VH-VL binders against Protection of telomeres protein 1c (POT1C). Designs and how they scored, part 16

Target 1, 144 residues: Protection of telomeres protein 1c (POT1C), of Arabidopsis thaliana (Mouse-ear cress) (a9jty4)
Amino acid sequence: MAKKRDSPKLIKIKDAIKLINQEVSLIGIVLEQREPKQCRNNDWICTLRIIDDTYPSPGLTVNVYSRTLEQLPQIKNHDDMILFTRIKMQTFDSGKRVNAACSRWVSSFALFEGEDLILHADEDTSAVFVWDGTDAPPASILAK
Key: E = the ipSAE of ESMFold2; O = the ipSAE of OpenDDE; V2 = 0.75 times the mean of E and O plus 0.25 times the DockQ between their complexes.

## First folded at step 14 (VH-VL; framework fv_teclistamab)

Design P2 (at its last look DockQ between E and O 0.47; V2 from the best seeds 0.00; counts 0 for: pae E 2.9 > 2)
Fold by ESMFold2, look of step 14:
Structure P2 (fold): chain C 144 residues (1-144), chain A 125 residues (1-125), chain B 108 residues (1-108)
Amino acid sequence: as target 1 above (144 residues)
Amino acid sequence: QLQLQESGPGLVKPSETLSLTCTVSGGSISSSSYYWGWIRQPPGKGLEWIGEIYTSGSTYYNPSLKSRVTISVDTSKNQFSLKLSSVTAADTAVYYCARETYYDEWSYDYYFDYWGQGTLVTVSS
Amino acid sequence: SYVLTQPPSVSVAPGQTARITCGGNNIGYKSVHWYQQPPGQAPVVVVYYDEDRPSGIPERFSGSNSGNTATLTISRVEAGDEAVYYCQVWDSSSDHYVFGGGTKLTVL
């Protein structure tokens, strides 16, 4: 099938951690969420720890920023999946650790409850499809 | 090593202006990564934040003191200062200067990671 | 202005665990920092951002924050932990820091 030029491609967390100061798109299982906080500038943050099959430990910390508390990801289950688009890889703790920032302007996320969803990607990882367990065709969910 | 040292008169008369200087050594006050703050502690009492200044001159002040407080920076001397006008006996305290640093580049939240040893200022009459 | 409430004192035997609370309305939505002030000394940060520990602070210092209560926990308390402990938050409604009243930890 023909690919659109602006379609994001997913990478694995093992590769993302090497791409400091670069924007990446990735999917992972949410293992932890720290309590949401109001920042000094009145934005909101929640801190997630996510994993995938290439980086099960210690996991990748992702700080998610929003204008309102309601706009933060609402994690229901410890195994929910999250797709991040255009998050920025960065260092913290005096350069000793790597995390990512999901800004409220240039990044996005999509949260998937894991028990009833089937995800797959095509051979070049240019699209991600979701299937809800019915006979309906899979739907593309690659982020905008 | 970063060090902060308060200096100034230890005795101030009522109605006059309390004036303190904090000298920064082992680091630069012109760094864009830090706020520089003043905190005080009356004898036997708790900590009270006075205010802080960013390198650009932007300030935050405790609302209860705002009408009497000026904090300024002198980059040529690597110093910042506190002026508190119209003092009374209630302003007798140990005065600390301190640096604020961030713990996550994107959180915009800060904490005081280095403190001066403090200087007692007594307001007497 | 935002109000932080700490117990005025806590007493603990050496080797036991001390828990120092900091109460505030919806404090779980705020980042809480904890400072130790030994007698006659300047404060030193021991926990920031609820649960993170600066380099050089022993791991037996830990923090938590949820709902209306933040807690500083000191396990295996030593005589050298005797100090006054202050919690701190930013009050975004009027853009200033608030300290708790302080908790004097006495090691019996």
Scores: ipSAE 0.336, ipTM 0.716, lowest interface PAE 2.9, mean pLDDT 84
Fold by OpenDDE, look of step 14:
Structure P2 (fold): chain C 144 residues (1-144), chain A 125 residues (1-125), chain B 108 residues (1-108)
Amino acid sequence: as target 1 above (144 residues)
Amino acid sequence: QLQLQESGPGLVKPSETLSLTCTVSGGSISSSSYYWGWIRQPPGKGLEWIGEIYTSGSTYYNPSLKSRVTISVDTSKNQFSLKLSSVTAADTAVYYCARETYYDEWSYDYYFDYWGQGTLVTVSS
Amino acid sequence: SYVLTQPPSVSVAPGQTARITCGGNNIGYKSVHWYQQPPGQAPVVVVYYDEDRPSGIPERFSGSNSGNTATLTISRVEAGDEAVYYCQVWDSSSDHYVFGGGTKLTVL
């Protein structure tokens, strides 16, 4: 019986920051993207700062890891949204501050241009339905 | 609060082995996934990384010193040590032990967030 | 071997802004950390990961990194800021921590 991988429930950033060392899924607006850096293991990292209505300041720092530069998030607009799945909440600055890690092995991300509204998250399929405010039906995005 | 303290002889003869120990207090070496490092500074000179040891026992050494350096950890004593063999006057320096930050398992990059006060080791006949 | 280049000294009047540079080949792709070392003391990190500041470090300290140059900026310099400052990176090609030569900041 394939252990039903508990579909990660989307949570707000204000709640995520309380779940240190846990994996969470969340969505946020990208405020900042730092230049990509090489890691000690030769992977690449980019650092994002994201916010939502529950945590507008200072925002959550998310480190996104990838094997190649091309696999990193390509933020195009200042109001882009990003969905993270199974990112790990962490601490830094001697435990005084909170950030998150998006692992290339465990985590995934999806980018949305503009301020799209998430209408539904399917717990079984981990599908997220996004609506762009048009007359078009909401688009479904499968989280890895 | 985490504290690091270097200890060992302040004087070593040429060709002998320099031996230092770093005692960690306010935290456990075995309970954390950190790198523990040694850095030295010759009088009036800059900083030079010597090497590091991970909690698991994995080591990295400065290539210029690799043949002479051994770093070890004693979890029972909450200590890690430095041995530098075949010392010369060029090895005279203040020696610092330090802890490297742990960000995540992917090893972004580390910096040294806790330092000992340093101990002067003079190589002289 | 990877080399970090710092000016040996920088002088600034109190209240002014000091800028200390750290040059390195493609240093913009590396994480740069900065340490302050007062005379006779151990180094203390003042900026890490290019621009992040540890708790307890004044907002006057900031960092940037792009291309071949990282910069530590100290605004509204005080007498207490007089120290030697070192930049540091990890060189993945040699698995080696590299420090700059240090910059002595003198407050005039």
Scores: ipSAE 0.718, ipTM 0.871, lowest interface PAE 0.6, mean pLDDT 90
ESMFold2 (binder alone), look of step 14: mean pLDDT 90; pTM 0.917

Design P4 (from M1 with heavy chain F105E; at its last look DockQ between E and O 0.50; V2 from the best seeds 0.00; counts 0 for: pae E 3.4 > 2)
Fold by ESMFold2, look of step 14:
Order: C-alpha cells, then structure tokens, then sequence
Structure P4 (fold): chain C 144 residues (1-144), chain A 124 residues (1-124), chain B 108 residues (1-108)
C-alpha cells in the first residue's frame, strides 16, 4: 500500500470538469503546449492541453504559472505525462469553456518524460503522488 | 447587447480639466471579468491608451499621462469616467471608452467592445 | 518603454494576401492583439493572443508571433478590409499598453 498524502483526491478529467471553483488533482498526457508568455506582473505562463482515457477530446486546458521561465514544465515529447496537485477548476468565456489554473501558491506539478519516466517537480513544492493499491492510476507512475 | 457611450463637453479651454463619462448598457460594470478603459486618438494620428479601471477602483495609467489622469467608476450608475487635468492643444483627440476582457489576473487582455468615440477639442 | 514598429502602409490587390508586421524586441514572449479601424469608425479587434479570433471575425484574418515579429495576415483581401490596423501589447516593465503606430491597408 503506497503512502497516503494529505492532498486532494486524484480524479479523472471527466469528473474534474464538473467541479468548478474546486481544487483537484489529476494526471494527463500532454497533447500540446503553447509557447510561454510573460504575464502583466513579469511572471510566466504556459498553456497545456492534456487528456486522459475519460476525456480524450477536446482535452483540458491548464494554465501553469511560475516566477521564472525555467520553472515552467519542460515538455520534451508528445507522450509526456503530467501530474497536477491542487489545480483550480474554473470557467471562462461566459461559462462556455472550462480550464484549470496551476498557481504558484498552492498548486504543483510533476512531469513524467517519455519512456524513461523522468520525474520533474515544480521548484516551489515537491509533489509526488504515491498511489494506494486500491486506485487505478496510470501504471507508469507506480514503477518501483 | 452590450453598448458603451461616451458623453461630455466637446470643447475644453486650455489649462482646464477634460471630463468624460462612459455609460455601459447591456452589461454590468461590476463584473469581475472586465477592466474598463479609455483610449484616445489625435486627429490623423494613432491610438494612445490612457488607462483602465477595475470595479474595485484598482487602476493602471499610461506613464506619460499619469500625473494628469484620473479614472473612476460609479457602479450605481453603471458608468466610469475620465478626468484629464491641465489640458493643452495636444490633448485634442477622439476619446474612446472600451471594455477589456479579463478572466485571469496574470494575463493581459484585449479591448472587445468600444464606444463610438467623442471628439474633444482644446481651444480658447 | 517598449516600442512597437509597424510599416505606415501596405497595398494589395483584391483577392490577394496582405501581411502587416509588428516589430518589437522579444515580442514572441508577449501576447499581441490586432485592431482594425475602418475610416471614421471605432476600432474592432480582429485577432487577440497572437492568433485567436473573436467570434464573428472571418477566418481570412489570422495571426502569428515569434521572435521579434508578429504578423497579421489577411487572405482574399476585399475592399471592405481597407482600414488602419494597430498591434498592441502590454509592457510589463512599466505596466501599460502600447499600440503600434498603425498600418494603412489600401486595396488597389
């Protein structure tokens, strides 16, 4: 049985879409990354589109914020997976679209690169989920 | 349908204060999704951003105008206003009010609705 | 303060493609918005965030942004596209919007 962390429960994207204004934790395959931009306050943002087996289209847009460009997720391959912890589900465009925000305050991410599964974490926190034996997580994050 | 309408005197004397009001209809100025801005355009010249205000009273101003400009909001009238003090002939322009789309405090947005503009002439 | 540079004018024949550039140091790290101002009228946003279109803007309008140059592209130009086009970014070093000087599109 994996060590339990005191964090939001890991859920599927199809269920996360329904939890507006709530913090969720989820894992997805990175389908695309838009180029990083500077925000008004000189922080950095990049926008990812992620999918899982429950929500392969259109995918979930996640805005990732950091203080520096180097702290943003460094997506190397189209098969990369990312684990988000405590991202905020939100609506925009008059409620017609749903996205999520990975803030530098309470959120974190861990990047699993391609076939080698190299773990990358947000510099503000170290968030590594350890699944208990009863969950059905992606097999690639339970290798030990 | 959202509409923005500028109003105020079309003629202002040098050294006085230019004062304009933008009336918002078909939407609420109290929405947390938007900033409300003023942009001007001298005759035959390009656009110049003056500044913008959020419902809370939080403002951004063009540094070149900051010492002379005040933008305020009146949520009870669904209006926001521009005051530009100590005007000269260089302040003669068409003045536009506009809505700026805002949904994420870390991202800048664009002006999606504009008023028709009002010409203000600074002359004795 | 951040500087945006646009050519003063661009001329194209009807049905052809117009390209209007907006130059700025590392503008690829900024979100670029494009406004169309027909003669005697208020500006209308035609592209925002480099490449996105508001609803109601034809797909003939497109944008790109990389390195030091953002470009507004108008394919199959029509006489009704004659206007002045402005690019705009936020200058986060001094917290204000900057407009380019404008580009007058003439349809020959």
Amino acid sequence: as target 1 above (144 residues)
Amino acid sequence: QLQLQESGPGLVKPSETLSLTCTVSGGSISSSSYYWGWIRQPPGKGLEWIGEIYTSGSTYYNPSLKSRVTISVDTSKNQFSLKLSSVTAADTAVYYCARETYWDEWSDYYFDYWGQGTLVTVSS
Amino acid sequence: SYVLTQPPSVSVAPGQTARITCGGNNIGYKSVHWYQQPPGQAPVVVVYYDEDRPSGIPERFSGSNSGNTATLTISRVEAGDEAVYYCQVWDSSSDHYVFGGGTKLTVL
Scores: ipSAE 0.316, ipTM 0.717, lowest interface PAE 3.4, mean pLDDT 83
Fold by OpenDDE, look of step 14:
Structure P4 (fold): chain C 144 residues (1-144), chain A 124 residues (1-124), chain B 108 residues (1-108)
Amino acid sequence: as target 1 above (144 residues)
Amino acid sequence: QLQLQESGPGLVKPSETLSLTCTVSGGSISSSSYYWGWIRQPPGKGLEWIGEIYTSGSTYYNPSLKSRVTISVDTSKNQFSLKLSSVTAADTAVYYCARETYWDEWSDYYFDYWGQGTLVTVSS
Amino acid sequence: SYVLTQPPSVSVAPGQTARITCGGNNIGYKSVHWYQQPPGQAPVVVVYYDEDRPSGIPERFSGSNSGNTATLTISRVEAGDEAVYYCQVWDSSSDHYVFGGGTKLTVL
């Protein structure tokens, strides 16, 4: 019986930055997206800066890796939200700064336009339930 | 605080082998979080990357120097070394050892700690 | 081989803004790092990954990178900023660290 891996609990950015070398899941508003870069292994990297109400400045830098440019987050609006699952928190600059890695092997992301309310994220199915504040039932979105 | 210090002869004869050692203090060379490199600078010239070594022993070398360069690591002494064979006057330079760091293992790297450099002169 | 091109020298008056360019083919798709080398000293990284500053580096130092040009900007230049500045990238096609030729910044 495959031990039901407890669905990672979404945490706030202020708490995530304390969990160095751990995998976390979190939601943030995209504040900045840097131009895609090619990595040493020919993968692509997109660097995002995300914020939430607990960490409005300077925000968390998240490096998103993909095999192709098309698989990188396509941020359209400044108020877009992004859900990260199982991103690895880490330090750089001799331990003085914190960032996170969204790897193509372990992590996933889901992009939401506007200020959608995320009700639930299932790690096993990578399904995220989003509610737009209307009378319509929440919609399930795959995070991949 | 991490410190790097180059050591070795300041004078080498043509056709001989230049040998330098970088001693690391304030940190362990066996850390998987860092890589270790050599950079040189001829007098009045720019910087040239020589090569690098990982904790696993994997190495990358400047293609122009690859045939003459050997970089090794001695974890017991917390040192890594450079050997450059068949030297000529063109190999006269200040040689720096440096630590390489990154955001994460898939990102590119930069040199965040440098030794003070040691001048090696190739002369008969 | 991949080549980075820098102007050999830039001169600015104190308090002014210095801009040092680093040209390379599609350099915008590469991560660019900048080093400051004072006379007779080892290089020190002042900007990494195009625009980020190491802790301890003044906010006067900033970077940008797009297209074929990366730029190091030093605002409110001080006498102590006089140094040679180098850009650096990794060339994945040859597994090679490439440095620019360096730019000597002179404070007038």
Scores: ipSAE 0.811, ipTM 0.899, lowest interface PAE 0.5, mean pLDDT 91
ESMFold2 (binder alone), look of step 14: mean pLDDT 90; pTM 0.911

Design P5 (at its last look DockQ between E and O 0.72; V2 from the best seeds 0.00; counts 0 for: pae E 2.8 > 2)
Fold by ESMFold2, look of step 14:
Structure P5 (fold): chain C 144 residues (1-144), chain A 125 residues (1-125), chain B 108 residues (1-108)
Amino acid sequence: as target 1 above (144 residues)
Amino acid sequence: QLQLQESGPGLVKPSETLSLTCTVSGGSISSSSYYWGWIRQPPGKGLEWIGEIYTSGSTYYNPSLKSRVTISVDTSKNQFSLKLSSVTAADTAVYYCARETTWDEWSYDYYFDYWGQGTLVTVSS
Amino acid sequence: SYVLTQPPSVSVAPGQTARITCGGNNIGYKSVHWYQQPPGQAPVVVVYYDEDRPSGIPERFSGSNSGNTATLTISRVEAGDEAVYYCQVWDSSSDHYVFGGGTKLTVL
């Protein structure tokens, strides 16, 4: 039985990069994924670079943390879309660059394959959406 | 700009305690984003991590040195310190203090982004 | 404890590319940091998190890490690149940092 959860208020990446030390929700197309790494606390990390229509270059780097390797986003191709909920915008490199962190405790993500709209969600995802490539606004549908 | 400076006696007798202080300037030791570490290098040899401390007082120590090492923080002086007890000639080295950071507070992968100049400590019989 | 293996030395002519390796079991699952230590000086980080470069480090420095080998690559090597280079990882099985033995880069 599916249960709808509160929909996040999505913002564009161009606006998100101005909200340093704030939690935001956003969606982007995954351009690249770096190889997963194990952290010193035995959590896992993978690093994604994502874009949207407002920030196509250089893209936003998002570090995604999980307890296990299998819980990291399973990116299949460069057209996949990812929805992030409650990720934290941060500066790095002495304040010269911006990235984001997707914490396993606070944040969540949902991955959508771009060629066919299908629902992929982490168990911690507070919202899932479906977009069919039309001008219609995305629909928020939860699956658990 | 952030700077780290080691200070302390350059000569220590065997079986005594080596005591060093790192003074931090241009930044705060109380920041929640950093660990503060000690690394040493015997003359002509490689780097050996000694240990590190978080501003709350939490420590990690090299298992090979743990029984002899204490690292502490003095926030009022913006300093952190190393004590190494029962020293021998094998403890002769250049001692570096260093700051350890990542780019966000939700990460546990750290690296040393700022190092002190190093201070030679000789253990002389 | 986890073992990192570096060649003791690498020699390269000016303008050529130097590759310094750091070997370890499944090091591709670890974050590898690289430090440059010029003669008589403190180490400085040149690459962190396998391939990222802090501001102020020339783009000639790059890194990669997969499988059992991480590599620091220095393109268009200059005399000023002569230094000892150390790789570093965290050993989570015993909660401590491990440095490689260091690689002395000589520019001939």
Scores: ipSAE 0.419, ipTM 0.758, lowest interface PAE 2.8, mean pLDDT 84
Fold by OpenDDE, look of step 14:
Structure P5 (fold): chain C 144 residues (1-144), chain A 125 residues (1-125), chain B 108 residues (1-108)
Amino acid sequence: as target 1 above (144 residues)
Amino acid sequence: QLQLQESGPGLVKPSETLSLTCTVSGGSISSSSYYWGWIRQPPGKGLEWIGEIYTSGSTYYNPSLKSRVTISVDTSKNQFSLKLSSVTAADTAVYYCARETTWDEWSYDYYFDYWGQGTLVTVSS
Amino acid sequence: SYVLTQPPSVSVAPGQTARITCGGNNIGYKSVHWYQQPPGQAPVVVVYYDEDRPSGIPERFSGSNSGNTATLTISRVEAGDEAVYYCQVWDSSSDHYVFGGGTKLTVL
């Protein structure tokens, strides 16, 4: 009996920061994107700061890792939203601060332009349905 | 609170082997979250990285010193050590042991967040 | 070998802003860490990963990194800030840590 992998429940950032060493899924508005850096293992890292209504300051730092620069989040607008799936909450600075890691092996992300409403996340396909508030049907986006 | 302390002879003769030990207290050296390194500073000069060791025993050495450097770890004593063979006057320096930490387990980019006080080793006949 | 270039010295009056540069080829793609070393003491990290501060380090310390230059900025400089400052990166081509030559900050 294939253990039904519980569909990752989206949580708010204020709750995520309490779940150290756990994998979480969450959505946030991108407040800041740092320049990509190359890691010792030749991977690339993009550091984002994201916020939501529960955690508007200072925001959550999320490190996104990829094999190539092209696979990193391409933030276009200051109000872009990003959905993270199975990012690992961590501490740094001797346990005094919290960040999260979006690993290329376990985690995924999806970018949304503007303040779109996420209606549904499909556990099997990792598809997220986004609605922009118009009469148009919700669009499905696959998390990568 | 984590503390690092260097120990060993302050005087070494040319061509001999410099041997230092770093004793770690307030934390375990066997932790997979940290790595352990040696840095030296000649009098009035800048910092030079010597090498590092991981809990697994994996090591990286400064290429300029690689042939002469051995770093080891003794988890039972919560210590790691440095051996530098065939020393010359150019090896006279304050030697620091340090802990390396990272932003997260995926970055593989580390900085030195805890340092020993350093110990002066003079190479002289 | 990868080389980090720092000015040997920077002088500032109290209350002014000190800027210490660290030059390196494509250093903007590397993570730069900064250490403060007071006279006769061990180094202490003051900025890591280009711009982040350890807890306990004053907000007066900040960092930036782009292109070929990383910069440590110390605002409202105090007498106690007098020290030698080092930048540091990892060089993947040679698999070792590289330090800059250090910059002596003098508070006038």
Scores: ipSAE 0.808, ipTM 0.899, lowest interface PAE 0.5, mean pLDDT 91
ESMFold2 (binder alone), look of step 14: mean pLDDT 92; pTM 0.934

## First folded at step 16 (VH-VL; framework fv_teclistamab)

Design Q1 (at its last fold request DockQ between E and O 0.75; V2 from the best seeds 0.76)
Fold by ESMFold2, fold request of step 18:
Structure Q1 (fold): chain C 144 residues (1-144), chain A 125 residues (1-125), chain B 108 residues (1-108)
Amino acid sequence: as target 1 above (144 residues)
Amino acid sequence: QLQLQESGPGLVKPSETLSLTCTVSGGSISSSSYYWGWIRQPPGKGLEWIGEIYTSGSTYYNPSLKSRVTISVDTSKNQFSLKLSSVTAADTAVYYCARETTYDEWSGDYYFDYWGQGTLVTVSS
Amino acid sequence: SYVLTQPPSVSVAPGQTARITCGGNNIGYKSVHWYQQPPGQAPVVVVYYDEDRPSGIPERFSGSNSGNTATLTISRVEAGDEAVYYCQVWDSSSDHYVFGGGTKLTVL
């Protein structure tokens, strides 16, 4: 890796929707994935709707961008979870609607299959650990 | 409330230049969030996109018309304009101006959320 | 240039469901927008980004898009829905917007 960053603090979706034009990090359950589209500049987008315990309805829409179709999140099962790091909260429709953008430059995501994945966070959500369902020890994916 | 209104001559002679202005009220043409476009509809026919302009002056034009089309913006008057040169009877149409918006600027995917009422321009000798 | 194909007309009785198609090669990889143009009026966007509705458009308007076909669906059709409907995409090969030819919806 060329650079290391401080672990961003996870926040809840209910708080994130108030932080317009700011970068946030959060985790959610993927309820919906729309079909991928080619963007005007030939990049790819897929649009996800995610929830957490604080915002189970209507959920948060996140637009995920990549250079290739294969780099988009591949949602396989119900209850798949996704961790977003440094996504931008934004409005559209004259400020009446909120979504988020997971850009190629600043943002990242990590996808975890629901049935075989256990995530653990400390009390301050400063670190997140993932277990992939194997005998391997849990790995940190969000640490300072 | 945002309103768009086309203005200009309703009759243009063949070989001359068709010139229209769109006046924007209830909003700013200088907003970085929007493109501003022209669409036309020949009598009894469908919609044809002519082109668009961004507040910086950047333009995209329909390739079938691009050699004859100029779109410009005047931010001091909150207006944008269309010039179509060397017109023929085939250019007779209702001309609409419209605002283009998006759900996410990163996608570059725009659609027309506000339209003017349209103005008929007839090309005849 | 990219070609969009729409049926010229669709007729439906009040209270029934109208389906208006927009055909195009791999249109499922494109974002499709739909416009309603009542007689003598300017178009109004009724669906954008395949399936989303602008503020003020009733829930009975919906959209879908996959493969080579996008569809505008109008459930519980009313007399006021009688209009011409256009689909629209961006053609990235020529950097311009393309409209379909339009579908006239007649409410019987």
Scores: ipSAE 0.686, ipTM 0.834, lowest interface PAE 1.1, mean pLDDT 87
Fold by OpenDDE, fold request of step 18:
Structure Q1 (fold): chain C 144 residues (1-144), chain A 125 residues (1-125), chain B 108 residues (1-108)
Amino acid sequence: as target 1 above (144 residues)
Amino acid sequence: QLQLQESGPGLVKPSETLSLTCTVSGGSISSSSYYWGWIRQPPGKGLEWIGEIYTSGSTYYNPSLKSRVTISVDTSKNQFSLKLSSVTAADTAVYYCARETTYDEWSGDYYFDYWGQGTLVTVSS
Amino acid sequence: SYVLTQPPSVSVAPGQTARITCGGNNIGYKSVHWYQQPPGQAPVVVVYYDEDRPSGIPERFSGSNSGNTATLTISRVEAGDEAVYYCQVWDSSSDHYVFGGGTKLTVL
């Protein structure tokens, strides 16, 4: 069952990268999707590179984790947008670089094709978002 | 800057126990973000992973060496150690200690980002 | 056990591009890391997670991984690139790290 949640406060990528070890919500344009990989724990990971107007280069790398391949983001178009909710900002490469983790336990994602008003969320989290395509946060979020 | 340094006897007799210590400086071994591993390289040959230890004390060993290997950590000394029992000439190698790191804690897929300079251990009568 | 196969040697002239392959069953679904080991020295990671480059590693180093083959590419090869290169993965079936046999890169 879906549980109604408050709309997350979305932040820009330039600000997100300053919030190491914190959970953030943000939206970005997908520039790159790496091939899925299997993790040590047999989960699957796909790495996305996303940008926004505040961070157009090189973009933020987000590792998305799922139990199955089918539950990973299915990016169809080069201009697809993705909403991440409660992804954890992290450092790697001895603290010299920043990335983020979208875990299947805490985080969720929703994909936009073109200028869609309806967000399609991750099936694992069963989240539903209403978004008008502006910089405003989603009007509502439903998650299990 | 993180540094790792291997120490121990360079000569061990057959059937004895090889014992090495890795001293970590420039960083704490108590960090929960890393594994600490041992890798060896026989002369003129490739790399072989021996095992690893987490700060909690959890260990993973190469299955081919598991019965003979013990890795331990001493947080008070910022060291971790390797014991390899019942050595033979086949255990002659340069032994490296290394730190293992990862993109994040969720994948559990690590790589070796810092290495000691290695120490040669020769097994000979 | 999982096996990584590398050519024993690759030779290139200065300024050329070297490609070192690492073969493994469905290696494309694994994260591959590459190490450079100069003569008499410890290994240094030069590419991790297939294609990412550690800070401080020249842009000449790049990687790819798909299907059954991972590849380390070194463009504009220099004399200083002469070393043995190893690929490495985690084998979940046996819970241990596996290294390739190493490839000696010779700069002619």
Scores: ipSAE 0.839, ipTM 0.917, lowest interface PAE 0.5, mean pLDDT 92
ESMFold2, look of step 16: ipSAE 0.566; ipTM 0.811
ESMFold2 (binder alone), look of step 16: mean pLDDT 91; pTM 0.934
OpenDDE, look of step 16: ipSAE 0.807; ipTM 0.894
ESMFold2, fold request of step 18: ipSAE 0.582, 0.591; ipTM 0.808, 0.807
ESMFold2 (binder alone), fold request of step 18: mean pLDDT 92, 92, 92; pTM 0.930, 0.933, 0.933
OpenDDE, fold request of step 18: ipSAE 0.800, 0.828; ipTM 0.902, 0.912

